# VHH binders against Type II restriction enzyme BgcI specificity subunit S.BcgI (bcgIB), part 3

Target 1, 341 residues: Type II restriction enzyme BgcI specificity subunit S.BcgI (bcgIB), of Heyndrickxia coagulans (Weizmannia coagulans) (q07606)
Amino acid sequence: MNNLIKYSTFLISDLFDVVIGKTIDGNKAQRNENGTPYITRKATRNGFEFMIDGEKEKLYSGKLPVITIGNETSKPFVQEFHFFTGTKVNICIPKLDLNRNHLLYITTMIENATKMFSYSYTINSTRLKSLKILLPIKGEEPDWDYMNTYISKILSNMEKNFDVQQNDGVSDLRSLKDLSWSQFKMDEIFSINSGVRLTKADMKPGNIPFIGATDSNNGITEFTSSTNASFDGNVLGVNYNGSVVENFYHPYKAVFSDDVKRLKLKNYPNNKHVLLFMKVVILQQKVKYAYGYKFNATRMKEQIILLPTKADGTPDYEFMEQYMMRMENKVVGRTTEKEAD
Short names: E, the ipSAE of ESMFold2; O, the ipSAE of OpenDDE; V2, 0.75 times the mean of E and O plus 0.25 times the DockQ between their complexes.

## First folded at step 1 (VHH)

Design b34 (framework vhh_nb_b201; at its last look DockQ between E and O 0.04; V2 from the best seeds 0.00; counts 0 for: pae E 24.0 > 2, placed apart)
Fold by ESMFold2-Fast, scan of step 1:
Structure b34 (fold): chain B 341 residues (1-341), chain A 124 residues (1-124)
Amino acid sequence: as target 1 above (341 residues)
Amino acid sequence: QVQLQESGGGLVQAGGSLRLSCAASGFTFSSYAMGWYRQAPGKEREFVATISSGGSTYYADSVKGRFTISRDNAKNTVYLQMNSLKPEDTAVYYCAKTEVEYEFSGDTIYFDYWGQGTQVTVSS
């Protein structure tokens, strides 16, 4: 079908009431596994830090779902449960009855709007209210049906290729500090293959995800039936240009942009838990106090990373796998007897 | 295990030059990025320059064109050549193994190593 989607700009303040969360300082947060989510300005894990007990007057107990955005990180996340907030967290409360899929689409547009600003840009409530985002329109209003359908297709395609289960194979309970850590070049750890250029004009409509160098929607920018030599799955896709160092695990098959490198383990079965461990390691490569200094994407093969190491000097892949299994069990609300308290 | 020892600081007149050295031990020097930072009295420690394991360099805007960072992997040493020095460059200069911090769902491991510092004083 030859349907063109029209877009227009909307102020965040036209779509949301923007408030600042009533702060609980992280140093004073009382942890309780049976408590309420504590959301911080963190750029990872949906802003979620841990469960806490707190005063009812500081709880966000209003309309759900909402978007939270940390002041310094500028990363938007959808919250589906009532929560406490840490320092400098903005809450965007929809003026209309919007569902999770609508807000997931909006978070992508907020990220697209903010990435055009300098590295020193911070989002306070005043700047956030004045932010313009680009949305698909139907008449002169946002096309909420299109946004819902778009996200539903993304989630449906992910769900078809992902079996969610509790990890019962956990037996290694060592902490990160119980291990020796050693230096490895990325090309010692990974087979690194480039994506292959596929222009929007050459893309035929279809159901295969196209992975671009973005930090939103698991890197998915389009859906296509067109394939090329980049058609692959069970990989860590690492952005080489665009949102450099941002990376996503792709358990499904997808077509990858030439701005994305596809990584697979050389010396261990290529599994999601080890790749999710590597996601954290790669994402957090930075030089302290050096604004504008980025991971050297042109020399990805030569990039040094620190990894847990066995006595024989090889990476402790078994630990990485076990550690991420434990983390997954906790994050999805699953616990084993071994992970109790 | 990691040890960093700075040298080469001193008193110099505005427009002069100094070369700082940092002798490193206790790790595989050639595999790590190295940096220089400085701290003036009453101020926070600020970034000056970094050099990657592959030799790529990055500088703070305040020192670009005047300072040059280099390394000698055979000697496990990183250098900072400081030219056209200004009174504003007066600080204690610290050598650092590039900070690496991994945060796993609230569980953090931190690799931060600093030298003792060397005093640079620029008079006018």
Scores: ipSAE 0.164, ipTM 0.406, lowest interface PAE 3.7, mean pLDDT 78
Fold by ESMFold2, look of step 2:
Structure b34 (fold): chain B 341 residues (1-341), chain A 124 residues (1-124)
Amino acid sequence: as target 1 above (341 residues)
Amino acid sequence: QVQLQESGGGLVQAGGSLRLSCAASGFTFSSYAMGWYRQAPGKEREFVATISSGGSTYYADSVKGRFTISRDNAKNTVYLQMNSLKPEDTAVYYCAKTEVEYEFSGDTIYFDYWGQGTQVTVSS
């Protein structure tokens, strides 16, 4: 196939200042669910391990967004929040004023560049500075607008469920029946935050979704310009009253009725597919709460759910993500998995 | 026009060997990196191996030590010697060429041209 866009190579050191993060050893990291992200050299979960408290001196508090790359894993991730680092985490700080989409494009090109290397080849900061990547150009310069538009189109296609292939990165094909499962309290897994009462009489017209305790329309009962302390996004909204236990994922900002709780994952970045998996496991509780049985805040926090686990007994969020990507592909009419036998 | 023609696929029992060939035309073969990718049914294409214009080779971890990529610039041909084949190696194997003329050792390689593929089936 012919390509209209021209490309050239660029050194990482020409685009980024590359530094090693100030190490906090994982065994010394003080976990705090309300703290700051701890980014390690993990090849999964955007490099995220858990939230910690740490000395301000060790915090990466510079320019954002940036790219983190672990020496031994060579997996690049875009970081949009300040963070602490584990051992051997490179931080690529853009010399230009680049946005998230520019960096997402660059991470894909870094991955293309590194897919030629074996596991035994590590990328320290010296080698990373010398790494060359292909970027689209306009004249002799990187075509930043093209990169932004390209990534925006990819992200928009994922949201619209168009005819184009979606969720093409599925790599975990295990069946639910082949997994280890354990019990967890919901307040062990989620931060659970109340909605705030906002009556229809107090609403002003607008385009902000208002989320009520309904079983349809993704929870949207009204559009308003009014906001309150419940204004939030990238959450799972779980009905406390009304259509109890019904729940919906909200990637967008919305205002939430006092009949809906906002749930965010404590120990994993909120992710559409993980939260959609959680939607299903929470819905398994609906029969208990049907017909007049209220799902109050205390019962919600204490509610037991079953989740797949890794060998260390923690929730297997990566599997949940992978599984829901597969299921979404089947609904859209595209799949990345075939059942054997 | 870039033309890539794979051959040498077939059915083989586990533990066996196959040699794939890719005949190339329509470009200055010696100036470009070449590679092999594979695609199992229902899965995305995955990287197998690449060879630079200068002969430097790189392999996916899953095939390292079992597969060998080589090139013959006089014949405009890239090869993949596959030894100790496993059922997991069953796939359509694609020969690939970069779109841009870049030849730096250790440089980013961006494969845009693929052949029609050759089927490799490894029976257990």
Scores: ipSAE 0.000, ipTM 0.083, lowest interface PAE 24.0, mean pLDDT 76
Fold by OpenDDE, look of step 2:
Structure b34 (fold): chain B 341 residues (1-341), chain A 124 residues (1-124)
Amino acid sequence: as target 1 above (341 residues)
Amino acid sequence: QVQLQESGGGLVQAGGSLRLSCAASGFTFSSYAMGWYRQAPGKEREFVATISSGGSTYYADSVKGRFTISRDNAKNTVYLQMNSLKPEDTAVYYCAKTEVEYEFSGDTIYFDYWGQGTQVTVSS
């Protein structure tokens, strides 16, 4: 039984009351720093534009938290305060008592489902109501506990990673094109260990991530208190069944299904940046194993990957690390710049 | 029960065109992504093309620019228009259905069901 979390389709209208914001002419609204947030169809800053004084009658003062989604941008945001908005913003009000984490999970699913929408093809209220999203289920109902725990874990990990982002001095500025690349067998680079079968029947609820052969949610399919020989961390989990070749880095301790192999570096200390580099390298092989060529354990070991190499022919792990650090810094820098703007 | 039935295969000369069809039943067709795979003699089955429930398409590099995947939800049918065919395109072509209702953005999709396939032979 594939230890994968089951997903089902839900209509937005089944989960939310969808209303349209009342028209506030942002141009006529008086900006006031001590006013009320004006949420627009902006695709950034959680939809926040500026603080305004507005007519009380136009204020959304209903149930919180809610999801706002602009018609043209189709970007969903969780709002946790009362706000002003416009007619081009949909307000999704949960029919159930959902918390911020639930809605954050749902926003991700909405984003995945709305990629086709654009300025030319808007997600109006009618279309939004008819939008189908995938949610994890327990029985026939959404698994709210799972979603909550999942988001909590992600947030916790983000906080930890933010603290660790010591601007370690980038010293290597070479581009990928500037490097020599060589072929290596996966078995030469990685110690490959198997997960362990853990059935749902044997799984007890808990806070330890269970890594299944999924292509989403960083591989997390369940949370359990059950541990086994697969209990591991700071490892790259690679799927050889299910969503084959998909892989995720796990800085945290987790339990791994028998459909997932645990990869650790043989000749270099395991670290976030190198393993994330390897993640991308491995993903490039996905096409080969897509749709019928089984990525079994034997083939995984023999799989050839291309890696940057030093003059002596060994993998350039230092470059990999530095490169990924640079990439991370760029992403963080962009995020901080966007937050500062 | 999910059923996928391919048709339209045959013998064609290099440079020619062929249109494959896949008739689907047993599920809400419009909610699922569909795809085409092919398997040549002595080779592994390989991805050809996918189309999401919303109409987004993704192609293997080997067929990009030559093949077009489309769907008609009213007919519960997915199509593969193959132009500029090459001998290397000779294979059994399989229609596939995704595991879950999902709109993809061009990322990897997992298929859980395949048809029986239709033979395409391209002669030099």
Scores: ipSAE 0.000, ipTM 0.203, lowest interface PAE 13.0, mean pLDDT 84
ESMFold2 (binder alone), look of step 2: mean pLDDT 81; pTM 0.828

Design b36 (framework vhh_nb_b201)
Fold by ESMFold2-Fast, scan of step 1:
Parts: sequence; C-alpha cells; structure tokens
Structure b36 (fold): chain B 341 residues (1-341), chain A 123 residues (1-123)
Amino acid sequence: as target 1 above (341 residues)
Amino acid sequence: QVQLQESGGGLVQAGGSLRLSCAASGFTFSDYAMGWYRQAPGKEREFVATITSGGYTYYADSVKGRFTISRDNAKNTVYLQMNSLKPEDTAVYYCAAEYVEYTWEGSTDYDYWGQGTQVTVSS
C-alpha cells in the first residue's frame, strides 16, 4: 500500500488574483427579487444579503467559481454566480481553472489559517495576499486531484451514510444533494466540556461505565462506582487524545476520562437523533486531523465540520433530526422484513 | 516557559529496541496527558501512544504489543519503549502534552509539542 501525501505552504497571491469588489453601499442598493446577488462582508448565508439591480461596471462578471472574504469576518465563501459587492469584500479569483471542490478545500485552509487572529484583527487585501495556507503537493505544485477527490469523497461518504431509498409517500424529505452546506467550527455548534481525571488508584469497581479515549466497546474501558464532576449522560463523547475524532453517543450516565470531550448542542434542544447525525459528520473529519503537522492548529473547538443549513445560513437541526429518525425507522423496517422471510 | 525536549532517537537495525524520553518543564506535569506521535517521510502525522494523567494507556494498532508508554511524575518525563522495531517505524517522533482544565461553566484546553526526534530503522 502507498500512503504518499506531502504538504507545503502557498501564498494566497500565488494561487489567486485578489481584488476588492466594486462597492455598492447597502443604503443605496436598489432591491429587486429578480435581480443579481448582493454579497456583503457578513459571516452568514454565504455572504448573500439580497437581490439588487446595479450598474454593469460594478458587477463581478468574471471567472467562476471564486472565493469571497469580508475584511472584518475573515469568513471565506465559494460563489458560483455573478454578483455585486458591498463594502470591504475581497474576491479571490483562481489563476488556474479550479472547480467548486478545489475552492471548498481552500476555504477550509484559509479559515484554519485565520482562526488564530484576534477579533480586533482585520484581514485586508494586503494581508490576504500574504496569507500562507498548507496544501498537499504533487512535485512542487498543489495536488489539485487529491483536493478534488478528498472533498468529493467526504461529501459522497456523508451522502452514503445517510442516503437511504425513501418510500414514495414521504413527500417532505429533501435530497442531501439539494441541501445547502456550510462550514462551522465545533465550538459554534456544541458546548464542549471535558471529562475529569480519575486515577486507577482511586477507581473502585462498580456498575457505572468509565469512558476512555478508545475506538472500541462504545468508549467503555472500565466499570466503576467512583464518580466525579464528569458524571453525565445524553452526550456525544468525542476523543480528544488517543483514537482522536472517534466518538460515541452515551444515552446512559457515565464517568468520562479527561481525554474525552462531552458535547451537547448549543442552539437546539439536546437531541439523540441530531447527535447521531453529528457522530457521522465528525467522523468525516478524521482525515483533516491528519493535516495537523501542528496539533495546536487543530484544537477540537476550532475544528471545522460541514452541516446542512437553512436559508439564513444556520444549521438545519430539524432536517438532521427528521432524517436520522427516518433512517432509524428504515433499519427497524428492514429487520422486520428479513425476520418475516 | 513551557518546553518539551525529546531524546533517545537514532539509527537501529530491524528487530532492535530504542527508548525515547521527553523531559517537560514550565507546567504542572502530573495534570497533563502525555503522548507520542510520528511522521514518516511522505506521510501524514499519526498517533502512536498516550498515557493520561490517571495512568491509562492507549496505543495505535500498528504498535500495540511492541511499544510501551510510561511516565515519571517526579522527573517530569514521559517514555516510549520501542521493541521489535520494523523499517515501517522509521519517522520523526513528537512528544505532546495535553490538559483540559474543567470548570463549572466549561473547559479550557492546554496543549504543547516538542520539536521531534528522528528514528531510523534499517533492514
């Protein structure tokens, strides 16, 4: 077997022509529902504000797809349609013929490179041109085929893990291919609490599961009567050390090692089915962890995941919950069919 | 200042043994999980072994039964005993220190890395 992946750093200016969009002030924008997208520096909805009419000389009508990134937010988005821009929006125009998957990979690398900047830091055009990102290489050049295959595979793997043939009577089920997807840092989605150290010398035998950073036995390494502040349930336990990114949903009460993070949803009532959806999404990020030649650059709180999003750019928790319920019901139905035969 | 200093790397023949050491300073060592990671030429960095503050050990499947991780809290040192070495074990080995401070309202992560030590296993 061949496990050959080399990496190198590239300047944004080596890969893209970086320009500032020709500004239309939002207060002066002529709104028209049949108009052209108006992209601003905001960190939500792919930068999309509303549809407008504008002068052709201010329209970005060049090469597509491109990346847009606002000065204050530093949030990169892939744009697939021509657009007008608001104040302080950078447009990164690829020097090569790159597809959506290439640019999605690069937006992840840009976000990883900018996540360490303080809130007072602004990424202007000059700083963006000088930004270094880490990319896989083939010879001395970025390995575009690898990047395309990587994004295609994670999107396909997410689809395969969830895409079950639906009954014709389920009229409100959306296709995974038709959903909008966006990148989120895990600390935006989850409250993240660590387990608490419990030494072997202090651990007494009992019936409470002890959860360690392992990829086997649902994370359970021991059974104990000893408890501490980590005693919790209805959580997703995600390995921070050891078998990193491996994760298990724990509906029962357990004691958690300090090598395991306990995750609960921030912006949605904590729900078994949504957490089971998140389990699969987090597992798709296992390869991204390997990009961390520097572990400090891939802290769990800063780890990026791809989620289905609503029109306002927030995660579509209702879809996740409904979809996982349907998958669970399908598995039960299949088992019943096999038993009937 | 936080420092992790690896030692014990070198050239060894297949079937041989090496013991890596990592001396830590600038933090409360006994509170931290300690681990070893490696990166071979042309490959991504991979997990090797960890030992938690509580003394629990975890290993990658490729090294399980051949490598042993241990720690000495009095000396602020973590060790990796590598037995039955194979050419496939050739890599730069990195020491890591990790700690999560649990508070009532959440947690704070601390993590530190050494500069690495070269291990070369000849056939």
Scores: ipSAE 0.000, ipTM 0.215, lowest interface PAE 18.7, mean pLDDT 75

Design b38 (framework vhh_nb_b201)
Fold by ESMFold2-Fast, scan of step 1:
Structure b38 (fold): chain B 341 residues (1-341), chain A 122 residues (1-122)
Amino acid sequence: as target 1 above (341 residues)
Amino acid sequence: QVQLQESGGGLVQAGGSLRLSCAASGFTFSSYAMGWYRQAPGKEREFVATISSGGSTYYADSVKGRFTISRDNAKNTVYLQMNSLKPEDTAVYYCAKEDDYWDEYGYEMDVWGQGTQVTVSS
C-alpha cells in the first residue's frame, strides 16, 4: 500500500531538556486548597495529589506546558500549570514551543516505549534521556502539524460523544448514606467481552484510539486505522492484565487490546453516568484486595461489587445516573469559575 | 487439578538456542494468561515473559529481542523460544498460569510446574 505517513525514532534528549523536580516530601507538604498543585510519582489523576504551600525555590515556574514522569511508575502526564514535585519526578521541558496537543501525542509514544518494562525497572533521568520514541516525520524532523491535528480531531470527537455540560432534570437528591446496598456479581450487571490482539507491527496509522492495559491517558496507547472484532464504543474498558482493575469510560469508538475487557450494562440503557458510577465502584474493590480483603474469582465475571439497591432487590440505576449527573454539574461549575478568572 | 509440565531444557553453548514447551491441563487454557519465570541458584525467582489470553506479549528487559513467547490454544501449550543464549540465562525455567486474585501490581502468576533446567556454557 501507499505510505501515507512516515515515522522515525527520536531520543527524548533530542526533544526535551530533562530535569528532576526539586522535592517536597509528602509528609512535610502543607496542604492549602488555594495553593499550588503538588505533582507526585502517582500513576493516576495526572500525577496530582493536592494543592500545597511551598518554598518558591522548589516551585517549577519554568516553561509550560511540560511532561512529568515518575521514576517508579513511568507514567507521563502533561502539566499546564506551575507545580511543586514530590520525590523522583522527572520534568521534560520541550526544546521547541510545543502546545498541549503535541505533548499529549508524545505522552502516548512514551507509554508505548515504556509499557514492556519489568516491574523492577525504574525510569530515572539517565534512562529517560536515552529513551527512543516513534514519531511521524516531515522530511527528517517530527511532523508537529500532523500531531497537533491528530490530537485535536480525537479530542473533538471525544467531546462530541462525552457531553460535559450541566445536566438538566436532576430530581434525586439522596445521599450515599440514604441507600441500601447489596452484592452483585459483575456478570449479572455487565455483558463482558474481550479485546482482540492487534500487534504494533500490524497497526497502520490512523485516527482510531487503541486501548491498552494502562492507567494513563484514558487507556489510549496508540492511534490506528486498523480494526478488528474489538472495534467498539460507549463501553467501560476494564484492565484484565497490566494495571488490573483500572478502568475508563470510552464514549468514542476504539480498538481494544486483549488485555482489556469491554463492559456494557445488561439491564439498563447503557449510559455514561451509570458507567462512571460503576468505574468508582470497581476501583474501590482494588483497595480491598490490596489490603488483604480478597475474593476468590477465576475471571472478572465472578467479581462481587456493592451497588445501591431498590426495595425490589434490583440495582438503583436511576440513583446512580442522578448522582453522577450531580457530581458532573459540581465539577463543571468549579472549572468554569477557574477559567473565568 | 491444574497441571503444568515443562520440557525442552538442556545444556547449550553461549550463542545457541533452545525451545521450551509447557503442556497445560485442568483448566480452560484459552481463558488464562500464561508465563515463564526462572530461578538461578541462590537467587529469587524472576519474571521472563508472559502472554495474555488473546496473545499480547510482555518480556523482561534482560531477554527482550532474544526470547519469544507463544501459545497454541488447540494443544493447550505455551512455548518459549530462546535465542542468543548467555551464561546469565542459566536457571530452572518454570511455566506459570494467571492467578485468580488481583493485587496492587496487577495479575500474579501461580507457578504450578516442576521446572526445566537450562544450562548455558561459555
Scores: ipSAE 0.000, ipTM 0.125, lowest interface PAE 19.8, mean pLDDT 75

Design b40 (framework vhh_nb_b201)
Fold by ESMFold2-Fast, scan of step 1:
Order: sequence, then structure tokens, then C-alpha cells
Structure b40 (fold): chain B 341 residues (1-341), chain A 128 residues (1-128)
Amino acid sequence: as target 1 above (341 residues)
Amino acid sequence: QVQLQESGGGLVQAGGSLRLSCAASGFTFSSYAMGWYRQAPGKEREFVATISSGGSTYYADSVKGRFTISRDNAKNTVYLQMNSLKPEDTAVYYCAREGSYDFWSGYETLDYYYMDVWGQGTQVTVSS
């Protein structure tokens, strides 16, 4: 117990070099689950949106760990891995060699400083550099040892008290092995709509992704300003010709080849995490197609997939969502790694 | 400890029948799809039939109507009933377990493209 801790005010610019990340627009983000974290301005999941491929010159590959903070949300997050950034993401690079615990303490102080400006306050780089935070001092310098010890004790107490309740909404900790699984036809689970043929001769240059039946670059083969009836987003694009059964979730709007089917959930709100769960389930079916089983439009609709089911025999969509949220949290910040037990 | 053991192969005349069995051990059989694949001399391995954990079946066009895949979860066994056999059905027949429930690709290093367990195979020869 020490109730005589002294505090002083520090500018963010005293402690950090503040830069704006080299932007990759969400519409140009090439999703790849084996890629690099894509950090956006969002206020949830450590700013993590998904994994992407991107130009190396746009990668933040500097000093780690760092703090990221979106202009509109003003929510600071500690990043321990190299990443790409979406629009209007500030990166706070420590001037000293600070560890995760130091930066977690500082994120708390940044949140405290910005709470008072919730009425339309936006944290652009100029405002962030001029932001004042209160830190414990030893002499006239920040007391880094105190901050490290304080956060270490908090994290130890959180580990002791780790239970079902998560502020990120993760509360279902069941293992895939502990579930009842039942068979469903894909057309019972998904609305399945075809892409529409668009030839290179008919494509005008632009910034809309064109999705082909490929297993590379998240299915993106070109960028166009031309649209047709396939123009869609928040879908799982599944190849039924070319690289058959290969599939990608597309949160952005895109134009889809006639060799790609666009899938959306029929009986659950169309959800990113459930679609990412379905990606893996559908890929489990690829084995037979690798051995000469012919895939056609009728076979896609009739394809049986195994899904976790509730006691009433319906798919456990809530579990699927929670499971995928755990996987994202495990990759980005290891925030929920104890859930995997 | 996960094992698949095929039996029931042999020599048979064209128009005859054989029943292949695949005994599974070391895993929760009822939770997995099971398949049959074959490889003829000088040809690539090809798909024959698969059965889901719930009993839904898929067949290669070349065997549909002649072959029937079935399973007995109480005996941990998958079967391939082969009727109206042709010389072109001559091959080594492999039993396979399809996929894994401990899966996540992209965030974990699981290979979801391949059959994760194969049997040793059983020879089927159809005389003309």
C-alpha cells in the first residue's frame, strides 16, 4: 500500500513519436488468414479487423510494442505484432524501450484523458500529440517500475479471476470435441447466389475488387469501376470452378465472377465470425474434390457439412461466433488464450 | 493409435460382387465422415464414395448405382458393397477418415486439404 505516490502531467509527444499509419483502404484489403494483422480505427478487438496481404512499404515493421488509436473512436490499443493500418489510425512509437505493461498503463491514462471529450471529440495526430496524461513520477521522470509492477499485479489478479465473462463478448469456452455435431445441406444454411460474368474487355479500371475462382490474394484478380448484378459484400465467396471449394470472406463490396458463389446465412444474422467458421467447415470437404470428384452447382447445394448443434437439433450459431472471436483474440493480443483450455 | 484396416478384397469375375470392410480404432468413429478411394495400376488415386457421420452418401459417377457405402457406428466399421463389378474397377481400395474437428486454418497450422488418416489398402481384381 503506497498512498503517497506523486503524479505529474506528460504530453503524449514527450513519450511517443506519433505517426499516421500508411493506409490500406478496406475495399482494397486482400484478406488472407495466413497474412498480417490489419488494424483499423474500431473500438473493439484490439483494433484488429482481419488478416491481410499488403504492400511491404505500407507495413508497420518498426519498434514493438506500440499503441494504436483511431481518429474517430479515440480507443488506444497495445500492438505486439507488425501490422497494416486502415484509414486514420495513429501509431504511438515509444521514445524509450517500454514493455507491454508500460503501454497498458499508458492506454488507461489516455482513455481517462479522452473520456472528458466524448462530445464529438476526434483524436487526430495534432490533438494526440498535445494530449496530457497523468503518470506516477520518480524524481521528475515517469516511474516505469511502478507502472510495470502495477499492471503485472492487475494481470495476475485477472488470471486468478479469469472466468466465463469477457468484456469483448466471449463467454462460451466449449471445445469442438465437447459438442454434438449434425449434418446439414449447404442450401439449408446458406442463401446461394451466383456471380455474374464480366470479361476483361468489359472491365473499366477502378477500385472495386473483382473476385475470381482463385486460391490466391483472397480471390481478388483485378480492380474495376464496372459493376453488375453480382455487386455484393459481407459474403462468403465459394469457388465451384477453378480452385474448387476454396472460399474467402469478403467484408467489402466486390464484383464476383460466374465461377464464384456468394453465400449468406439464411437463419441467423449474416455474421462475419459465423462465416469464418463456415469457411473452415466447407474447406474440410475439399479432400474428395482433390481426388476427381466432380463439383457442380447442384452438388454445392446438396453438399453436407457438419455443424455444432443445440439440443433442439438446430445449428449452434452462437457457439460458432464465440469460437471465431476466441481465435481472433488469440492471434491479435492473446487476450482470451485461457479459453482454449 | 488411430488405425484403419481394410478387408474383403480379392479376385472376382466380371458381373460379380464384393463387400469391403474398414475397421476403425483409436477415435470417436461416429463423429467422422469416412470415404473409399482407389488406385489402379498406372493411374492416379481417385474418389469412389464417402459417407457423412449422419449417413449422407456421395458417389463418383463411375460407380453410382453399382456401389453402396454404409456404416455401423456400433462396430466402428464402414463398408463398400460393390455390385456389377467391371474389369475397370480393378484397383487397390483405400479407406480414409475425412477431416478433423480440431480445426482452424489461418490462425493455427492445420492442413484441412488432406485426408488425415488412410488405411493400408486392399486389392480388388476383376477378371474379364
Scores: ipSAE 0.012, ipTM 0.432, lowest interface PAE 9.1, mean pLDDT 77

